VHH binders against WD repeat-containing protein DWA2 (DWA2). Designs and how they scored, part 12

Target 1, 350 residues: WD repeat-containing protein DWA2 (DWA2), of Arabidopsis thaliana (Mouse-ear cress) (q6npn9)
Amino acid sequence: MQGGSSGIGYGLKYQARCISDVKADRDHTSFLTGTLSLKEENEVHLLRLSSGGSELLCEGLFSHPNEIWDLASSPFDQRIFSTVFSTGDSYGAAIWQIPEPYGQSNSSTLECVASLDAHVGKINCVLWCPSGNSDKLISMDEQNLVFWSLDSSKKSAEVLSKESAGMRHSLSGGAWNPHDVNSVAATSESSIQFWDLRTMKKNNSIERAHVRNVDYNLKREHILVSADDESGIHLWDLRKTKFPVQELPGHTHWTWAVRCNPEYEELILSVGTDSAVNLWFASASSEHKTSESPVEASRQRVNPLLNSYTDYEDSVYGLAWSSREPWIFASLSYDGRVVIESVKPFLPRR

## First folded at step 24 (VHH)

Design BB5 (from J3 with L102M)
Fold by ESMFold2, look of step 24:
Structure BB5 (fold): chain B 350 residues (1-350), chain A 115 residues (1-115)
Amino acid sequence: as target 1 above (350 residues)
Amino acid sequence: QLQLVESGGGLVQAGGSLRLSCTASGRTYEMGWFRQGPGKEREFVASINPSGGSTYYADSVKGRFTISRDNAKNTLYLQMNSLKSEDTAVYYCAAEGWSYGMDYWGKGTRVTVSS
């Protein structure tokens, strides 16, 4: 599919919720995505941006027996990725290996490397350690956080530790701190929780309802970005979490995901249930609002929206920057449409 | 725990219309209607995204049924027109809560279409 000035489309036959950058692919700009189908066998698509950047090609199409609700590529091995999935009215999560990563095989069965079998409830996400030892993973259900070590030689995963977040919470996802491999942020219906993996204890929290997604800034050591259903997007300095250092409006309906750009520290993308992708410029140096009044702060708020991409037919749930080409991002709407865009028009040239 | 309560079912002659409602006790994301006829498996009828801007329909009801939602009232609707005898079923409201998937279900409301 040929985009107008920038966008490139690719269609999945079924509904879909997740897309991931293949960060470990040094040779191509690639993404993995998976489907939600009750009637047919599900699919994982390995997509590659063509050399000229004009087309998104399917380099691999793999059968997956279950609906795929979350998917993450290993940051250290382009052939390895995780899925979170269902089997009818049950659940699971597994680690997979691509047998022919860039061959022309359209019907290969994925090789299961490990099953993450330590949960008694629905699994919501799998997080890969972004640095340090590449064999570490976190998985979450609504109440529990499980820390794993992946053993490639035995094709298995071993539980290193497991801890309950408490019955009041409903964990939904999180992010691994790229600046401190012992620190993980977990999102819940009532708060953002910060966990120390050395002790498996919460060491801080931010009390906010319905925080759907968080991401760490790769270039600003203490900056976390959060998306919540009602209040949009907030930037936090984790040294002073009482108030956010910046607020962005988000979306005209709920903001579903937020992603910091891996190279351009001020760029943030968001997606929402208003069928839009928004590009933001965020200059969050440790700004602190005066304590005089909320009205003064609200009136002085500026909207740093650089662009809004609105050519979608359904809620946009999937979002990934390319680490290889950091001016490129992929988005995924619920109807199965993948769109590749370039933000080069918004980058400084001087 | 999220609760879904359907209403609006009843008896109607073929060719008639009926409007179903489903009120949710809390926040919902994706929502939909399903139905189960006598001696049949439960089947998908229609679904709607969180904002109300995107809808899907089973082939058997396209053009006759309209799904909508009023987010201010936490209420899902199904407008059923040109009803046929084969539309006779118990109709169930389903919703996605905080966690993914259509895991919350109402007890159903019965629709009977007479010839």
Scores: ipSAE 0.740, ipTM 0.891, lowest interface PAE 1.1, mean pLDDT 87
Fold by OpenDDE, look of step 24:
Structure BB5 (fold): chain B 350 residues (1-350), chain A 115 residues (1-115)
Amino acid sequence: as target 1 above (350 residues)
Amino acid sequence: QLQLVESGGGLVQAGGSLRLSCTASGRTYEMGWFRQGPGKEREFVASINPSGGSTYYADSVKGRFTISRDNAKNTLYLQMNSLKSEDTAVYYCAAEGWSYGMDYWGKGTRVTVSS
């Protein structure tokens, strides 16, 4: 059954890896995406889902001076976002502002609000404080975490603190704990590290190889989901980190990213280098009712995979749930294809 | 630090074939071949995604070159058929390591196509 992708597509001119929900846009379901052009000139696209949900429109096209490897929209201003980019000799990160009027500007030029110039090493990611009320940022390079305060009015970012994660582990990314603004998870080649931003110390770690990406469950405190290259998807209870609470097979090749649904705590999306997006139903509730009856246990093996979207021609690297419409997600394949999908049919029956 | 080592370059007659290899010291994600001819800038030749299921080619080599990879061996290949004098270049392997970006480059292997 060639499940014809009911998704809405948008094509970028260049290759791409990063896509972000515009969280601060409460009026529209919108996404930002950036290109990876081998050329010096790259683009940021502001995409908006039409009111009818039938079309994905480019609301704004902006020039970006470098290859964009990471992109994250600020939670407090729909016009503000961060990029991690290649400078040819190194990697940098900057905070940008879309010119006014939002989405209607004839200006194709982004305004640089701040450069995050505290890194000597290769920057991998920029994380925004999830509280939405904070102008705090975290940037990570391969070895260091930098905690920032952004002053949008002054168009400046100030380093609040900096700490080295050590040379043994190359940091690749992370997630800010939505339940604790003083806690960040950082992924390395060999572990998930949990950092306290108040002390800038690593308090704990999960030893797992090749964790590529992590995301916090927004509804359940202490639940973290990880995307591991070869071992798939793991749900972790941060109170008990020796073993995952649940293991999902992930993808047929490498699981690249995972995203927890912002509203539906059981829904998880993952993407991989197998050119697929998977929708999972995962319950962290250990209450495996050991139904004593082997027969009942066999019946209840609910396939955690709800759906697989496979209408991609390249690795899917980008993934974002809509915060405005939590049943909608955007995916981005390396070839520059954006797809918007709805998971409405798979939502738990209230 | 990820190391890439190219091999397989050499002298070949026009119309001939050559197979290049690139061995990585570790896991790689996106990989590609680039080339730099005499007096020319480095140019993209081909790329391949981590699974090997998706490939891209420069127009100049499309239909003649095939990029492939063996992840178990951490090796990238470039099968070059119907070689032309214009294909004469130093061929470079590029790879993405654990950290994002195509930051790793081999030293190159020279391919000379004689008329």
Scores: ipSAE 0.742, ipTM 0.885, lowest interface PAE 0.7, mean pLDDT 91
Fold by ESMFold2, fold request of step 25:
Formats: C-alpha cells, structure tokens, sequence
Structure BB5 (fold): chain B 350 residues (1-350), chain A 115 residues (1-115)
C-alpha cells in the first residue's frame, strides 16, 4: 500500500509492452526491453542496475526492424534472447545474439541466430525451457503450438513437434512448468490448456474466459497462478482444478500479467490496465499445513495486498522479477516507462 | 468477428466542432482514431487505453481534439473542436482485439471542413 514514487526510472522513446530479466547475467541485475514504433526503427535496450543501486543504465541499444510484442532472455546465456514481432502484414519470431562488447566496429548490431518459421499467423509468445539446457523452446500462434530445439553451435532451430490447438482456441501465451519440463500451460480466450510435450496432447484444461497470463510457482509444485479479465487472480492446485484454492482481487480494471517470485514463494506481483502494480502475499500451498491457533488461520484470509504501486501514467503491461536479486522487479508501462522497485520492506518475517 | 462502425461525420464550418462515434461489436482493448486526407497517407490522430484513463494525440490535433470511450456501450468518441480545412479527411476507428495489434478497422466516416 505504497502510493509514492520510490522506483528507479528509465524512459524509452516509444511505446513498449515487453520486458524480461536477463536471468543468465550472474554479474549484474539486468533487463531487456523492446519498443513499439510503426514509423521509426525499433529498439532493444539492455538495462543494468548500477553498482550503487540508484540508476538504471543502458548498456546496449540495438536496432530491431519490427515492433516487438514479446521478448524473453535465454535462462542460460545472457547474450541470447527471443523476440516476437509484427508490423503491418509482416510477422515472425527470432532468436538473437547480442554482439561481443567492443565499441568500434559493430556493437549496436544484433545477429539473427535463428528464425522460428513454422507459423502461418502472428506469433504470440516464445517460451524458454526453464531448467536443464536452454536448447528447447515453444512458440505459439492463435491456433498452433510449436516445440523447437535450438542448436547454438550451428545457429539453427529445428521443429521437434507441431500441433494445432483447434480453430476455436485463441492461444495468447503461457508458461513452462519448472517442475516438469514436459508440461506447458497455454492461455486462450476460453481456457487454460495443459499440454504434454511428449505426446503433444492436451491432458487437462480449466475453462475460464479471457485468461491473459499464467505463471508457475517455482517453490510449490502443483501451484499455478492465473490472471483473467473477468475476475482477477486465481491460484490453482493442478491436482484438483475444479475450483481455485485462492482468489485475489487483481486490479480495478483488467489484470494483464501475474508473476510468482522466484525465491519468496508467497509473493506474487500483478500488473493491469488500471496503471498499477500490485504486490500480493498468498499463503496457499500444495501441502496442507496446520496452524497453531484460529487467529493465525484467519490471518491467512485477511487483506493479501501488501502494496500498490500507482505512479504510472498508462496501462502496465510488462513485469519481471530479477532472478539474481529476487527482491527486485521491473515494470513497464505502455508509454515506455521502465521502473525498478525493491520489495525488501514487505518480506515476510514468519 | 469484431466489427467497428463509425458515425457522426459531415460538413462543418472552419472553427466549428464535430463529434465522431465508433461502436464496436465486441470487447476491445487499445483503441484509436486515424484519418486519411485526399491524396495523403493514413495518419494517426489519437488513441486511448482499455480503461479510458490514458490518451495520446498527434501534435497536429493536441488541444483541439479529445478522445474518450464508454466501455459500457463499447463506443469510442472523438470530440473535434476548432476545426481547420486541413482536418478534412475520412476518419477511421481502429481497435485491438484479443490478439495484440490494431488489427480491426472501420470503413470510415467523412469529415469536410469548409472555409
């Protein structure tokens, strides 16, 4: 419940919708973001939190030919990332390599390592396998899910499997299960679908309208959080999906994204079209726990909102925790404003 | 599929005002107005976020035009004041549906500003 500006800001020249932490950067807290400009050349910015923790510095600015609608850094190589892009009738997704840091001959030029050329329509997202080698990825258009193997040595991407989700499904995104690398969740206009990558079949679904985003809890097997336009944020135990195990209000308009904290399993962030970022404390678990007293049990049901960050002038669409410093997050509003905040004041003491 | 229908165009004297409407057949996310003058390329006029709380304007219309939306009616508005002859154009409503990008467009409504 914090109404003042406390974050570290960085401004992009253009509208923007996507931001990713550079998880593989073990030396710095870094983020990648990209722009949406119809008329001008687009940009990818590599941002680093300064050593004093007081400034967000642009360590690299790279040209990108098209508007960038999704962006994800490789979990294991800080120089590798994906973009999903579309301008007019042109669309695609590609894997890029940030050049070696040498400032004279070509420091601002991205190398396209691979194109993900197996789609017949706009691509909505690219997901990187979160564990093991990072050579596996998923891309989705509205109707299809494509499973890829990236060969970094040969700088190529090969289709391992491709499957249609059916014409009735408008797939929009998803998350890769960190507890089972053969399982992904896909969001759509009508449901959350759970896919087994070994068979490329749906093995479960949760019927809900306008599910925009999902994320798996890294510390609690079987816990998934979802954000939807109709009713906010829901926590699910994937062993029994008929009803959510916890409901959070979300936002005063539509909840656009939700992210589980990578280290503090009870912390959830959300962003929305009400121009706010909300920090939640959610005590739900895959495992039953006995409380010491009724008052402690009832406290788990009291107001779960720890703080609301409201100093934004447009819808907040981008959201990323830092894996290196799990009390740090980045947000991105549509007007191109990146804000870094620390949640240390709100960390639980119990 | 999502359909957008503009209305409210017509002939207006320079210095006058006109209000355009655009009704959507379903849920919309980002929305905006664009225009195309005779022999010119289509250009951005104004946009508004899903909640209606944030707006953007082309420099040529700032201070004169106001974009707004009524989400209960699925309707987008453009209030055009202090009209000039260079505002003469076909005005198009555009919207984002479930998938990203301004992919849905109306057929347009003509505005003619007489001198």
Amino acid sequence: as target 1 above (350 residues)
Amino acid sequence: QLQLVESGGGLVQAGGSLRLSCTASGRTYEMGWFRQGPGKEREFVASINPSGGSTYYADSVKGRFTISRDNAKNTLYLQMNSLKSEDTAVYYCAAEGWSYGMDYWGKGTRVTVSS
Scores: ipSAE 0.731, ipTM 0.884, lowest interface PAE 1.2, mean pLDDT 87
Fold by OpenDDE, fold request of step 25:
Structure BB5 (fold): chain B 350 residues (1-350), chain A 115 residues (1-115)
Amino acid sequence: as target 1 above (350 residues)
Amino acid sequence: QLQLVESGGGLVQAGGSLRLSCTASGRTYEMGWFRQGPGKEREFVASINPSGGSTYYADSVKGRFTISRDNAKNTLYLQMNSLKSEDTAVYYCAAEGWSYGMDYWGKGTRVTVSS
């Protein structure tokens, strides 16, 4: 049964790796994506789902210097976002502002609000404070974390603090704890590191090889989900980090990224280099029901995989839930294909 | 640090075939071949995704060259058929490591196609 792609597609002209929900847009379901082009001018696309949910429209097309490897929309302003990009010899990061009004103005030029130029090494990611009222952000290179304050009015970013994670660790990304604004998880080749931003110290770590990506559960305070290249998906209780509380098989090749649903705490999306998006049902029920009689244990191990979306021609690297419509997600394959899908049929029955 | 080592270059007659190999010292993600001919700029030849299921080619080599990979051996290949004098170049292997981007490069292997 060729599960015909029920999704809405949008094609970029170039390859791409990053997509972000425009969380601050309360009126529309919108996403930002950036391109990878070595020869041509790169682009940032502002995509908006139509009111009927039947079309994905480009509301704004903006020129961007160099290849875009990471993109994140700010939670406090729909016009503000960050990019990580190549500079030829190295990598840089900057904060950008979409001209007003976007979609109506003939201006295709982004305004650079601030350059994040405190890094000597290869910048990997920019994380925005999940608090909608915060102008704080974190940037990471392979060895360092930098904590910033953004002043949009002055078009400047100031370094609040900087710390090295050590030479033994190659940082690749991270996530900001939505339940604790002073806590950040950073991923490395060999571990998940937990940092206290007040002290700029690592206070804990999970030793695990090839953790590619992490995401916090927005409804469960102590649950972190990780995507590991070969070992799949792991759910962690941060109170007990020796072992994961649940393991999911992930993808048939490498698992690249995971995203927890913003409203439905049991729903997780993942993407991988098998050119697929997987929807999972995961329950971190800590209750070791020790007492379940062997008979109840035979209850039907419900397949945690709810659905698999496989209508992609290349690795899927980008993934974002809509904060406005939490049953909608956007995915991005390396070939520059954006797909919007609905998971309404798979929502937990209240 | 990830290291890439190319091999398989040499002298070949026009219309002939050659197979290049690139061995990586560790895990690689996106990989590709580039070439630089005499007096020319470095140009894209072919790329392959981590699984090997998706490939891209320059128009100049499409239908003649085949890129493949063996992840178990950490090796990238370029099968070159129907070689032309214009294919004479130093061929470079590039790879994406743990961090994004094709930042790792080999030293190159020379391919000379004689008329």
Scores: ipSAE 0.892, ipTM 0.954, lowest interface PAE 0.5, mean pLDDT 93

Design BB5 (from J3 with L102M)
Fold by OpenDDE, fold request of step 25:
Structure BB5 (fold): chain B 350 residues (1-350), chain A 115 residues (1-115)
Amino acid sequence: as target 1 above (350 residues)
Amino acid sequence: QLQLVESGGGLVQAGGSLRLSCTASGRTYEMGWFRQGPGKEREFVASINPSGGSTYYADSVKGRFTISRDNAKNTLYLQMNSLKSEDTAVYYCAAEGWSYGMDYWGKGTRVTVSS
């Protein structure tokens, strides 16, 4: 049964890797995405779901210098977002502001609020403090973490602290702990590193190969989810990091990214280079009922995969839940296709 | 550091075929072929996603060139058919490593198509 793509599609002119929920937009379900083009001017698209939920509209199209590899919307201002972009010789990062009013004019130019120019190495990601009241952000290159304070009024970013993770680790990304604003998880090729921002020291690590992406559960304080290239998805209890509390198969090729639902603690989305989005039901209930015979335990294993969205022509690299409508998510495949989907049929019965 | 090594270049007559290979020293993600002809800028030829399920081609090579990969061998291929004089160039392999972006490049292999 070729499950007809129930999703709403939007096509970018160019390839793309990054998409972000506009969390600060309380009135609309909206997403930001950026393009990868070597020859032409790159673009940032502000996409908005129509009131009826039937159409995805481009609310704003903005010119952006160079290829955009990472994009993150600020949690405190719907007009402010960060990008990581190629500079030809290396990579840079900057904070941008969407001009007022939002227009469909191709001539709209982003205002650069601040350049994150403290890095010597290749910048990999920018993380915003998840607390809606914070103007703090973290940038990472392959070896360093930089903690910033943004002053939007002065159009400047100040380095608060900087620390090296060491040469043995190639940092590639991370997540800010929503339950502890002083804690950040950084991913490397060989580990998940946990950093205390107060001391700028690594206080713990999970040794795991090819951890591509991590995300914190917003409702469960000690749960971190990781996407590993070959080994799939792992749920970690940060209180006991020796073993994952749950393992999910992930994707048929490489699992690229994971996102925890902002409202439903059991729902996880993942994307992969198998050109699919998977919706998972994950319950960290460690209660291994020891007592049931291995045979009976095998029968009741509820398939943790709730649904698979496979109507993509290329690797899916971008993924974002809507914070406004937590049953809606956006996905982005490398070919520049954005798809909005609803998981309402799969929501846990309250 | 990820290393890419191209091979398979050479002299071929117009209308002929050639198969290029690029061997990576480690895991690669997005991969592609580029070429630089005499007095020209480097141009995109073809790209392939990590699974090999999706491919892209420059208009100038569509229908003639085929990009493929063997992940088990960490090898990228470019099958070039119906070669033209305009295809004369140094062909470069590019790859995305652990960090995003096609930042790794081979030294190139020369393809010369004679009329």
Scores: ipSAE 0.891, ipTM 0.953, lowest interface PAE 0.5, mean pLDDT 93
Fold by ESMFold2, fold request of step 25:
Structure BB5 (fold): chain B 350 residues (1-350), chain A 115 residues (1-115)
Amino acid sequence: as target 1 above (350 residues)
Amino acid sequence: QLQLVESGGGLVQAGGSLRLSCTASGRTYEMGWFRQGPGKEREFVASINPSGGSTYYADSVKGRFTISRDNAKNTLYLQMNSLKSEDTAVYYCAAEGWSYGMDYWGKGTRVTVSS
């Protein structure tokens, strides 16, 4: 093992591609994940880290009719989450409600709150507005962005606006800017696009091939991190996007996802198709790099890789920090293995 | 549009070997082989992750078939050894493209195993 002992494991019966932190659960550190099965029925698992931190318990098991390719928990309601699904010729995205009582070991049927029925192509992701009390969503297919207003009590979603990004982009996902709720980044095969939701216009882009994933730094207003297949991980100051402010090597194969730590602004996790999770220390400020001395130049070249977690047997596609316990993360490999790890040994002392 | 073209099928005696190839016109992520025998539903044979480091096999072919990929050539392979009459089928290459899901399929290559 690298970095100590292997983490806490939990096995799904089937392949899986997505996992989400249940950010709104203030009582427990918990995660949602879903399966990819060719049989008629798939599963959503609500997982809770035990109070002693020694095991990962399934607190809810729910049927889902389709293979689940993306999943996101609402940032303001622990019972609400989205799925993106596709099975055979069927595709869609929907908003679901976990029945009461929440967080107890009883299983029951999920209630569909809304179907996001404004797309003419396969849906790639659903993004939740991070403002806390917001009822806004973005959904994306390869060519279109759709902006929604969700009313969970009325079990409805209405289209506020829809705009095409163009046929050549092949949008794959994105992230909502936590520092400006009117700004969304969208990823594609050819670029990162920045959209203003007030106008539904693209107002900037970063030209870069095969950008799979982006995440905004929660502590640094203008810092975005991106992952692409070939060149790894890049940090961007969105005020000056011509060149990245830092580059990290990523993975020995393609980097699939990247996540900024919600509390420790310099910590970044990544996962990849090399079956690894990598923990990075990355500076977001150029102020510490203004020295011209050879000693300062040498420090700028320090190895940013703090640890590599390699006890996986397949590509790692899922990655989530815990917002409740920001030194905890969950990873998900394609064979359905969820692993919880702590990065406390690598934190600066507080 | 991503295109997949299989080759290498043919007639072979039971106990023999064949190697199937599948060339992709562009970048692929997860890839796999499926097959459909006469009057049967399409079934999973083998899959391989994007790096080539992780492979999976149906129980019916485990130990006899080997999946591999050459990413520099955008080519997927299936080495089939100890062939049985039950392996007679049209073999399909399938791949995940930029968007998730095994959405891209070749037209297939026929394998006939004679007793």
Scores: ipSAE 0.733, ipTM 0.881, lowest interface PAE 1.2, mean pLDDT 87

